# Designs tried in a protein design chat: miniprotein binders against Mucin-6 (MUC6). Part 19

Target 1, 185 residues: Mucin-6 (MUC6), of Homo sapiens (Human) (q6w4x9r395to579)
Amino acid sequence: GHCSLEGGSFVTTFDARPYRFHGTCTYILLQSPQLPEDGALMAVYDKSGVSHSETSLVAVVYLSRQDKIVISQDEVVTNNGEAKWLPYKTRNITVFRQTSTHLQMATSFGLELVVQLRPIFQAYVTVGPQFRGQTRGLCGNFNGDTTDDFTTSMGIAEGTASLFVDSWRAGNCPAALERETDPCS
Short names: E, the ipSAE of ESMFold2; O, the ipSAE of OpenDDE; V2, 0.75 times the mean of E and O plus 0.25 times the DockQ between their complexes.

## First folded at step 18 (miniprotein)

Design Z5 (at its last look DockQ between E and O 0.51; V2 from the best seeds 0.62)
Fold by OpenDDE base, look of step 18:
Structure Z5 (fold): chain B 185 residues (1-185), chain A 80 residues (1-80)
Amino acid sequence: as target 1 above (185 residues)
Amino acid sequence: GPALLRLILKAFKLERKAERLEELAKKLGDPELAERAEELKERAQELFWRAMQRGDPELLEELEELLEELKELLEELRKL
């Protein structure tokens, strides 16, 4: 399964359903029992310009009981400290520079992450076949059915992206909107 | 823009600092200072999550206070 976060506010689920949202929150991208130690992949969105409509992905965060990794535009921080040089290894996770503009996080448990740093901060999530039907979050449920990808954290299928996305927010933040996006968002 | 991200990263770095101080305290054989470091680490973890949840107006100040306490702890450890 391949999930992408592109153009600041566009998401394509593991089931290849595209949608867009406009929000400035931290959201759960991927949660699954296949991730060790209650692991979860999260996305941090924030304002990228003066307008409230200018929002973009600013970081991807992997969190578990044992591992914490923040990949941002400017730096990578892990349990072992600041990644001043790559490759950077943390337990079952390796972060390394794929290209001059791309970082990759490889894991031993079937999760891969590629992050484009420039010109736009974008993320690409890949999970192995063992994750089928067992994923939750903005990346969907990876069951081959696009019609139920908007399943909320409470297990309710929503008809709109905004309500779906809001259900996966990490805390108190503005509601997501479905509107035309600026180039920065 | 990345202001909140900076808070997230700051909190995480403070957590790491606390962890290092805890390890140092243990190596130096001071369980009291180790416990203090552990408490500061837990506070840092909490502040990290607050930042992840878009924080609040007091978050920066609390992070700064935490930093000062960690500095004090380091000074105490240096005296051992």
Scores: ipSAE 0.617, ipTM 0.838, lowest interface PAE 0.9, mean pLDDT 91
Fold by ESMFold2, look of step 18:
Structure Z5 (fold): chain B 185 residues (1-185), chain A 80 residues (1-80)
Amino acid sequence: as target 1 above (185 residues)
Amino acid sequence: GPALLRLILKAFKLERKAERLEELAKKLGDPELAERAEELKERAQELFWRAMQRGDPELLEELEELLEELKELLEELRKL
């Protein structure tokens, strides 16, 4: 399965359902029992202009009980500190520079992440077939049916992307001002 | 407010600095300083989670205070 996070805050799910949203928060991109040690992939979005409707992806974060990896346009930070020189390697995870503009995180558990750093920050998530029907988050449920891809964190299928996206906020972000962080009006 | 990414990165870098100071304190055989480093590491981990959940108005100030405490700990370790 393939999920993409592209410019203009566009997302395409594992079931190929496209949507767009605008928000300033960290979101759960992918959770699955196939990820070891309670692993999760998270996406950080922030303002790219002066209004709530101008947001973009600024980082991707992999978290588990054993791993913390933050990938952004200008730096990668891991359990070993700032990774000025790649590759970064653990028993299960390798992060390396694929090209001058792309980084790749490869894993032994069927998750692959490719990050385009330039000209704009974008991310591409690939999961193996063992993840079919076992994913949750902004990348959808990977069950082959686009009609329920907007399933919220509470298990409710929504008809709009904004309600679906808001449900996947990491810990329901407290707002400095609610209008600046809420893509739903 | 400050950008989410800047706060997330700052918190994580302070966590890694605290971890390295804890390792240094243990190697130097000073359990009191190792305990202080562990406390500062746990505080950095909490600030990381608060930043991940879109920080609150005090988060930047708390990160600057943590940085200063880590600098003080390093100075104490240099005396050993």
Scores: ipSAE 0.698, ipTM 0.867, lowest interface PAE 0.9, mean pLDDT 84
ESMFold2 (binder alone), look of step 18: mean pLDDT 83; pTM 0.812

## First folded at step 19 (miniprotein)

Design B1 (from Z4 with A3Q; at its last read DockQ between E and O 0.70; V2 from the best seeds 0.67)
Fold by ESMFold2, fold request of step 22:
Parts: sequence; structure tokens; C-alpha cells
Structure B1 (fold): chain B 185 residues (1-185), chain A 81 residues (1-81)
Amino acid sequence: as target 1 above (185 residues)
Amino acid sequence: GPQLLRLILKAFKLERKAERLEELAKKLGDPELAERAEELKERAQELFMRALERGDPELLEELEELLEELKELLEELRKLE
């Protein structure tokens, strides 16, 4: 399964459902019992441009009871320190510079994250088949059915992306704004 | 620039600094300074979670206070080296 965060504000779920939103917050991107030590991927969005209502992806964060990894365009910080200590390697996780513009987090538990740092900060999440039907968050539930991909943290299928996105905030943030998926809109 | 991200990164960097000072205090055999470093590390971890949860303006002041406490701890540890 593939989930992508592109163009600053666009998301495509594991079931290929696209949506766009704006909100200044940290959101739960992926949670799953397949992630060890209560692991989760999170996405950080912040204001972009002049309009206070437009936001874009600025960082991806992986947290578990053992690991803390923050990846952003200009800085990467891990449990070992700042970016000069890459590769970061544990028994289960390796974070390394794939190219001058891309970082990769490879794991033994079926999660792979590729982050494009430039020209636009983008993130690509890949999960193995063991995650099917076992995910929750902005990347959806990976059950092969796009009609319930907007399932909230309380298990309610919503008809709008904004209600779904709001439910996956990591904390108390302003409500998100749903945006059309057409980049020309 | 992104204010939320800056708070998150600052908190995490301060956590890393506190951990390094805790390791130094243990190497120098000073349990009181090691305990102070551990308390500052736990404070940084709390501020990191608060930054993820909400990027409020009080966090910047608390992070600057934490930085000053870490500088003081480093100065004390250097006297023991």
C-alpha cells in the first residue's frame, strides 16, 4: 500500500482516495498494531504563503516508545542527534540519505518512508500487505474500499475530508479546511 | 518560517542536549547533577509533546528557560572535568 503527501496540501490514501486540506497542526498520518512499540507516523502542517488559510507539509515525525525521528526540509533530528549523525540505525529502523534530495526510512516491520526534501517537501509512505485493514489516520484504513476511507478516530465514516482530518489532529488545533483536489482551483 | 516546526525541533534538540549532559554527569560520578540533567530531559520531552499537541506562545519562553538551565548545568559539569 502507498500513501502520498504531495504539493504541500494533497493526500492520496492507501486506497487511492485523493483529498486536499489546510490546517496548522500535527496530524496522525499512520497508526497500526503492525508498528512496534506503539509507533505512529505524524505529519506537521504550517502556514504557507500570504493567506492565513493556506498551509503545507513541513515535517514528518515517527514516534514510538523507542524512537523519535523528525524529518524536515532543512533539519533532521533523531535519537542520535542532528543530521550529521545519519545514518540512524536501530535493530528495526534505518534512516539514511537516499540521494542529495531524498531521505529514506527503511524498517524490518513493513513500513518504508521516502521524503523528498527539495524542491517541494513531500512524503511517500509504503506499507506491506500485513498492514491491510490494519491502518488508521490520514492515510486511511487500507481495506480496499474508498467509500469509508474518511473514517474518524472514533470509527465514524464521514462524507467530508475536513471532518475526517480534524479527527486525526494530534492535539488542540484550529479546524482544518477541506480543499478541492484540482491544483488549479 | 514555520513556527510550529521550530518549537518541535527546538524541544527535541534540547532533549538531546540534556541527555548528553546526563551521560557526562554519570561519567564524572556526580549523581546530583545527573538527576538535574534527567529532570531537564524529562521537561524537554514534555515540551516536545506540547509542541506537537499545540504550538502556543508560552512554549517559546519555556524552551528558552530550559536552554538557560542547560547552560548552567554544563558550566557546573565543566568545573568537574
Scores: ipSAE 0.717, ipTM 0.868, lowest interface PAE 0.9, mean pLDDT 85
Fold by OpenDDE base, look of step 21:
Structure B1 (fold): chain B 185 residues (1-185), chain A 81 residues (1-81)
Amino acid sequence: as target 1 above (185 residues)
Amino acid sequence: GPQLLRLILKAFKLERKAERLEELAKKLGDPELAERAEELKERAQELFMRALERGDPELLEELEELLEELKELLEELRKLE
């Protein structure tokens, strides 16, 4: 399964359903019992301009009982080692520079993350087949059915991205806005 | 840069600082300072979670207070070196 966060406000689920939203919160991208130690992958969005429609991904966060990793455009911070230099390796997670503009988080439990740092901060999540039907969050449920990707944290299928996204926010944040793609944007 | 990210990173870095101070305290053989560092680390962890959740306006102030306490702890540890 491949989930992408691109263009600042675009998401493509594991089931290849594309959608767009504008939010300024931390959202759950991926939760799954397949992630060890109650692990979760999260995305931090914030304003990138003056308007409410100018939002962008600013960081990716992996949290578990054992690991805490924040990948942002300018720095990586971890709780399990020195983040001053890459590669960083601990337990079953490795973070290293893939290219001049890309970082990668590799794991032994079937989660891979590639982060494009520049010119646009973007993230690409890959999960193994063992995750099928067992994922939750903005990346969807990875069950091969795009029609139920907008399942909220409460297990309700929503018809709009905004309500779906809002259900996966980490805390009290402004409501996400759903907006059609404007080619002039 | 985004304010939310700054808060998240600040909290995380404070947690890391506390952890380092705890380790230093242990090396210096001062369990009291080590415990104090641990408590500060736990506070930092909590503030980190609040940052992720886009916490209240007081978060920054609390982070700054935590930083000051960590600085004080560091000074105490330096006296033992």
Scores: ipSAE 0.688, ipTM 0.864, lowest interface PAE 0.7, mean pLDDT 92
ESMFold2, look of step 19: ipSAE 0.709; ipTM 0.857
ESMFold2 (binder alone), look of step 19: mean pLDDT 82; pTM 0.787
OpenDDE base, look of step 19: ipSAE 0.630; ipTM 0.844
ESMFold2, look of step 21: ipSAE 0.677; ipTM 0.845
ESMFold2 (binder alone), look of step 21: mean pLDDT 82; pTM 0.787
ESMFold2, fold request of step 22: ipSAE 0.716, 0.703; ipTM 0.863, 0.861
ESMFold2 (binder alone), fold request of step 22: mean pLDDT 82, 82, 82; pTM 0.794, 0.793, 0.791
OpenDDE base, fold request of step 22: ipSAE 0.619, 0.610, 0.603; ipTM 0.844, 0.841, 0.841
ESMFold2, last read: ipSAE 0.684, 0.712, 0.686; ipTM 0.854, 0.865, 0.857
ESMFold2 (binder alone), last read: mean pLDDT 82, 82, 82; pTM 0.788, 0.795, 0.795
OpenDDE base, last read: ipSAE 0.599, 0.608, 0.609; ipTM 0.838, 0.842, 0.842

Design B2 (from Z4 with R6Q; at its last look DockQ between E and O 0.60; V2 from the best seeds 0.64)
Fold by OpenDDE base, look of step 19:
Structure B2 (fold): chain B 185 residues (1-185), chain A 81 residues (1-81)
Amino acid sequence: as target 1 above (185 residues)
Amino acid sequence: GPALLQLILKAFKLERKAERLEELAKKLGDPELAERAEELKERAQELFMRALERGDPELLEELEELLEELKELLEELRKLE
């Protein structure tokens, strides 16, 4: 499954459903029993301009009982490595520079993350087939059905992205603005 | 945008600092200072999560207080060297 966070406010789920939202919160991108140590991938969005519609991804965060990694445009921070500079080696995660503008987080448990640093901070999440039907968050449920991708944290399938996105907030943030894109686009 | 991210990063870096101080305390054989470092580390972890959750105007002040306490701890550890 491939999930993408592009253009500042666009998301494409593992099932290839595209949608758009404007929010300034931390959101759960991916939770799954397949992630060890209660792991979760999160996305941090914030204002990127003066208007309410100018929001963008500013960081990706991986959290588990054993690992903590923050990838932002200018720096990477982890608590499982002593190295100041990339590559970072954790017990089952490696973060390294893929190109001058791209970072990659590779794992031994079927999660891959590619982050484009410039010109726009963007993220690409890849999970193995073992994750099918076992994912939740903004990246969807990876079951091959786009119609139920907007399943909230409470297990309710929504028809629009707004309530779906808001349900995956990490905390108390302003409600997100939502605009669903054409599935054929 | 950058403000909240900076809070997240600051909290995380303070946690790392606390970890290093804990290790130093253990190396120097002072379990009390090591315990104090552990407590500060746990506080940093909490502040990190609060930063992720947003909506906390007092967070910056608490992070600054934590930093000062970590600096004090470092000074005490230096006396043992």
Scores: ipSAE 0.601, ipTM 0.833, lowest interface PAE 0.8, mean pLDDT 92
Fold by ESMFold2, look of step 19:
Structure B2 (fold): chain B 185 residues (1-185), chain A 81 residues (1-81)
Amino acid sequence: as target 1 above (185 residues)
Amino acid sequence: GPALLQLILKAFKLERKAERLEELAKKLGDPELAERAEELKERAQELFMRALERGDPELLEELEELLEELKELLEELRKLE
């Protein structure tokens, strides 16, 4: 399965459902029992563009009990600190420069992440078939059915992207809620 | 206030610095300074989670205080080298 986070705050789920949102917060992109040590992939969005209401992806974070990796346009920070030299490698994860403009995080547990650093920061998530029907978050549930891809953190299928996206915020984001505009596409 | 990403990065970098100072203190055989480094690391971990999950107006000031405490710890460790 493929999930993408592209310019203009566009997201396409593992079941190919597209949507767009704007909000200043960290969001759960992917959770699954297939990720070891309570792992989660998260996306950080912040203000961008001409208007105060536009936001864009500024970082992708992988977090588990064992691993902490923050990938942004200008920096990669890992358990080894600021990663001036790639590749970065652990038992289960390798982060390396794929091309002059792209980084890749490869894992032994079926998650792969490709990050385009320029001209626009974008992310592409690929999961193996073992993840089918076992994912949660902004990338959807990977069950082959687009009608329930907007399933909230409470297990409720919503008809709008904004309610779905709001439910996947990491924590409450109280300061970001004051600045948030309409997150739907 | 500062951008959410900058708070997240600052907290994580301070956590990593505290970890390295803890390792240095253990290598130099100073368990008291190693314990202080561990306390500062735990505080950095809490600030990282706050930045990631919430982001609040007090966070920048707390991160600046943590940075100063890590600088003081580094100065103490350099006296032992």
Scores: ipSAE 0.710, ipTM 0.857, lowest interface PAE 0.9, mean pLDDT 85
ESMFold2 (binder alone), look of step 19: mean pLDDT 82; pTM 0.790

Design B3 (at its last fold request DockQ between E and O 0.67; V2 from the best seeds 0.65)
Fold by ESMFold2, look of step 20:
Structure B3 (fold): chain B 185 residues (1-185), chain A 80 residues (1-80)
Amino acid sequence: as target 1 above (185 residues)
Amino acid sequence: GPALLRLILKAFKLERKAERLEELAKKLGDPELAERAEELKERAQELFMRAMERGDPELLEELEELLEELKELLEELRKL
């Protein structure tokens, strides 16, 4: 299965369902019991330079109980430190520079991530067949049926991308850069 | 860079700095400074998760305070 995050705001699910959204937030891209140590792949979106009302992908994050890997256009940080310490290698994960423009995370548990850093930040998620019917998040449920790919974090199949995407926010995303005005803070 | 990503990266870099100072304190045999480094590392981990979930504007000030505490810890370690 293949899931892609392209053109700043476009997503294609593991079941090949395309959609587009805008939002300033961190979203859950992929969760599955096939990922060790409660692993999750997350995507960070923020305002783009194209239009002040549009957002684009700015980072992909892999997070588990043992691993923390943040990949962005200009910086990569892992448990070992900054990108000058690549490749990053554990028993299960290798993160390395594939080319001057592409970075790859290869794993022993059937997940592969390829990130195009330039000219446009894009991400390509590949999962093995053991993930079929066992994924959730922005990449969909990988069950061969595009009609329920917009399944929310509560398990409800929605007809619109916006409700589906909103349910997969990693937290309560505030208005960007706005300071709290409550005097008791 | 983007405000949300900047906070996420800053928190993680501070966590890595705290980890290096904890390792140094243990190597030098100073358990009090090692415990302080561990506390600062845990604080950085909390701020990282907060940045991943919210990215609120007060987070930057908290990260700068953590950076200053790490600088103070490094100065203490240099006295050993």
Scores: ipSAE 0.761, ipTM 0.884, lowest interface PAE 0.7, mean pLDDT 85
Fold by OpenDDE base, look of step 19:
Structure B3 (fold): chain B 185 residues (1-185), chain A 80 residues (1-80)
Amino acid sequence: as target 1 above (185 residues)
Amino acid sequence: GPALLRLILKAFKLERKAERLEELAKKLGDPELAERAEELKERAQELFMRAMERGDPELLEELEELLEELKELLEELRKL
């Protein structure tokens, strides 16, 4: 399954459903029992301009009982400190520079993350087949059915992206605004 | 960078600082200072989670207070 966060406010689920939203919060991208140590992948969105519609992805965060990794445009912070030097390695996670503008987080448990740092901060999440039907969050449920990708944290299928996205926010944040998906995205 | 991200990163860095001080305290054989460092680390962890949840406006102040306490701890460790 491939999930993408592109263009600042565009998301494509594991089931290839595209949608757009504007929010300034931390959202759960991926939760799954397949992630060890209660792991979760999260996305941090914030204002990128003066308009309320100018929001963008500013960081990707992986959290588990054992690991904490924050990938932002300018720096990577891990349990071992600021990753001024790569690769960063733990028991089952490796973060390394893929290209001059791309970082990659590789894992032994079937999660891969590629982050484009510039010119636009974007993220690409890949999960193995063992994750089928066992994912939750903004990346969807990875069951091959696009019609139920907007399943909320409470297990309710929503028809709009805004309510879906809001259900996956971490904490008290403003309501997300739904926009039509750009067909070119 | 964005304000939210700055808070998240600040909290995380403070947590790391506390952890380093804890290790230093242990190396120097002062369990009391080590315990103090651990407490500060736990506080940093909590503040990190609050930042992730887009916490209240008092978060920055609390982070700044935590930083000052960590600095004080470092000074005490330097005296050993």
Scores: ipSAE 0.626, ipTM 0.845, lowest interface PAE 0.8, mean pLDDT 92
ESMFold2, look of step 19: ipSAE 0.684; ipTM 0.848
ESMFold2 (binder alone), look of step 19: mean pLDDT 83; pTM 0.810
ESMFold2 (binder alone), look of step 20: mean pLDDT 83; pTM 0.809
OpenDDE base, look of step 20: ipSAE 0.591; ipTM 0.830
ESMFold2, fold request of step 22: ipSAE 0.666, 0.684, 0.712; ipTM 0.849, 0.854, 0.865
ESMFold2 (binder alone), fold request of step 22: mean pLDDT 84, 84, 84; pTM 0.812, 0.816, 0.813
OpenDDE base, fold request of step 22: ipSAE 0.567, 0.540, 0.531; ipTM 0.824, 0.815, 0.813

Design B5 (from Z4 with R54Q; at its last look DockQ between E and O 0.66; V2 from the best seeds 0.66)
Fold by OpenDDE base, look of step 21:
Structure B5 (fold): chain B 185 residues (1-185), chain A 81 residues (1-81)
Amino acid sequence: as target 1 above (185 residues)
Amino acid sequence: GPALLRLILKAFKLERKAERLEELAKKLGDPELAERAEELKERAQELFMRALEQGDPELLEELEELLEELKELLEELRKLE
């Protein structure tokens, strides 16, 4: 399964459903029992301009009972240090520079993350087949059905992205704005 | 950079600072200071989570207070070196 966060406000789920939202919160991208130590992948969005529609991904956070990793455009902070200490290695996770503009988080448990730092901060999440039907968050449920990707944290299928996205907020934030997108827009 | 991210990173970095101070205290053989550092680390962890959650106007102030306490702890540790 491949989930992408691109263009500042575009998301494509594991099931390849594209959608757009404008939010300024931390959102859960991926939760799964397949992630060890109650791990979760989160995305931090903030304003990138003056208008409410000018929002962008500013960081990706992996958080578990054992690991804490924050990847932002300018720095990476981990339990072992900052980006200057790359590659960062733990028991199951390695963060390293893939290219001059890309970082990668590789894991032993079937999660891969590639982050494009410049010119636009973007993220690409890949999960193994063992995650099928067992994922939750903005990346969807990875069950091959795009029609139920907007399942909220409470297990309710929503018809709009805004309510879906809002359900995955880490805390108190302004309501997200939505706009349905197709690949041609 | 965005304010939210700054708070998140600040909290995380403070946690890291506290952890380093704890290690230093242990190295210097001062369990009391080590315990204080651990407590500050735990507070930093909580503040990090709050930063992720957002919507907390007092967060910045608490982070600043934590920073000051860490600085004080560092000064005490320096006296032991």
Scores: ipSAE 0.692, ipTM 0.868, lowest interface PAE 0.7, mean pLDDT 92
Fold by ESMFold2, look of step 19:
Structure B5 (fold): chain B 185 residues (1-185), chain A 81 residues (1-81)
Amino acid sequence: as target 1 above (185 residues)
Amino acid sequence: GPALLRLILKAFKLERKAERLEELAKKLGDPELAERAEELKERAQELFMRALEQGDPELLEELEELLEELKELLEELRKLE
């Protein structure tokens, strides 16, 4: 299964359901019992440089009880080193520079993440077949049925991306300033 | 860069610095400094989670306070090296 975060604000789920959203927040991309130690992929979105209510992907975070990895366009920070000390390697995870513009996180548990750092920050999530029907988050549930890919964190299938995306906030996103829209939607 | 990402990165970098100071304090065998380093590391971990999940405006002030405490700890550890 493939999930992509492209063009700053576009998502294509594991079941090939495309959508777009805007919000200043951290969101859960992928949770699954197949990820060890309560692992999760998260995506950080923030306002684009044009000062409208449009937002874009600015970072991807892998977080578990044992691992903390933050990947952004200009910096990579891991549990045990600065960006210049790639590859980052544990028994189960290797983060390495694939090319001058692409970084890869390879794992032994069937998750692969490829991040395009330039010219635009984009992320590509691949999961093995053991994840089928076992995922939740912005990348969908990977059950082969696009009609319920917008399943919320409460288990409710929604007809709109906005309600679905809002339910996958990692926490209580900050309130918008007077002249800004809600950062979560 | 974006304000939310800047807070997340600052918190994680302070966590990394606190961990390095904790390792140094343990290697130097000073239990008081090791306890201080562990407390600062735990606080950095809490601030990272708040940055990741909330991104509230008070977080920057708390991160600056943590940075100053880490600087004081580093100065004390350098007296022992």
Scores: ipSAE 0.685, ipTM 0.854, lowest interface PAE 1.0, mean pLDDT 84
ESMFold2 (binder alone), look of step 19: mean pLDDT 82; pTM 0.782
OpenDDE base, look of step 19: ipSAE 0.643; ipTM 0.849
ESMFold2, look of step 21: ipSAE 0.638; ipTM 0.836
ESMFold2 (binder alone), look of step 21: mean pLDDT 82; pTM 0.788

## First folded at step 20 (miniprotein)

Design L1 (from B3 with A3Q K17R; at its last look DockQ between E and O 0.68; V2 from the best seeds 0.64)
Fold by ESMFold2, look of step 20:
Structure L1 (fold): chain B 185 residues (1-185), chain A 80 residues (1-80)
Amino acid sequence: as target 1 above (185 residues)
Amino acid sequence: GPQLLRLILKAFKLERRAERLEELAKKLGDPELAERAEELKERAQELFMRAMERGDPELLEELEELLEELKELLEELRKL
């Protein structure tokens, strides 16, 4: 299965369901019992332009009881320090620079992440067949059916992306700043 | 740069700095300063999780205070 975060605000799930959203928050992208040590892949979105409502992907974070890896456009930080420590390798995870514009996180547990750093920050998540029906988060449930890919953190299938996405916030993000009436001031 | 990412990265970098100071304190034979470094590392880990969960701009002040404590610890270690 393939899940992508492209164009700053677009997502395509493991079941190929596309959607778009905006929000200033950290979101759970992928959780699964197939990830060791309660692992989770998370996505960080923040304001990205002239409009107060427009946001884009700024980082991807892998977090487990044993691992902490933050990948952003200008910095990569791991348990061994900032970017000068690539490749970063544990028993199960290797993070390395594949090209001048792409990083790859390869794992022994069927998760692979490719991050395009330039010209814009994008992420591509690949999971092996053992993950089928075993995923939750913004990348969907990987059950072969797009009609329930918008399943919330409470297990409720929603018909709109916004309710689904909001349910996968990693916590209680601050309220959105109210829109200004005049952008010149 | 992005506010959420700034807080997350700052907390994680302070955690790594505290770990390096703990290693230095152990090499210099000062277990009290090593314990201090461990406490600051644990505080950085807590702030990292709060940044991931809340995205709260008030965390920047707490992170700056932690940075100052780490600077003080480093200066004490350099006197050894």
Scores: ipSAE 0.674, ipTM 0.843, lowest interface PAE 1.0, mean pLDDT 83
Fold by OpenDDE base, look of step 20:
Structure L1 (fold): chain B 185 residues (1-185), chain A 80 residues (1-80)
Amino acid sequence: as target 1 above (185 residues)
Amino acid sequence: GPQLLRLILKAFKLERRAERLEELAKKLGDPELAERAEELKERAQELFMRAMERGDPELLEELEELLEELKELLEELRKL
């Protein structure tokens, strides 16, 4: 399954359902029993401009009982501190430079993350077949059915992206906006 | 802007600093300072989670206070 976070506000689920939102919060991208130690992949969105429609991905965070990794445009911070040089290895996770503009987080448990640092901060999540039907979050449930991708954290299927996205907030944040804006915003 | 991210990173870095100080205190054989470091680490962890949940107006101030306490702890450890 491939999930993408692109253009600042666009998401494509594992089931290839595209949607967009504007929010300034931390959201759960991926939770699964296949992630060890209650692991979760999260996305941090913040304002990139003046208007509410000018939001963008600013960081990707992996959290578990044992690991904490923050990947941002300018730096990577882990349990062992700042990763000033790559590759950086933490337990069963390796972060390394894939290209001059891309970082990759590789894991031993079937999760892969590619992050484009420039010119736009974007993220690409890949999970192995063992995750099929066992994922939840903004990346969807990876069951081959796009119609139920907007299942909330409470297990309710929503018809709109905004309510779906809001259900996956890490905490109290402003409600996500579902507005049509320039993909480059 | 990336204000939220700055808070997240600040909290995380403070947590790491506290952890290093705790280890140092243990190596130097000062359990009291080690305990203080651990407490500061736990506070940093909490502040990190608050940052992740969208920081509140008081978060920055608390992070700055935590930083000062960690600096004080470091100075005490340097005297050992």
Scores: ipSAE 0.594, ipTM 0.833, lowest interface PAE 0.8, mean pLDDT 92
ESMFold2 (binder alone), look of step 20: mean pLDDT 83; pTM 0.814

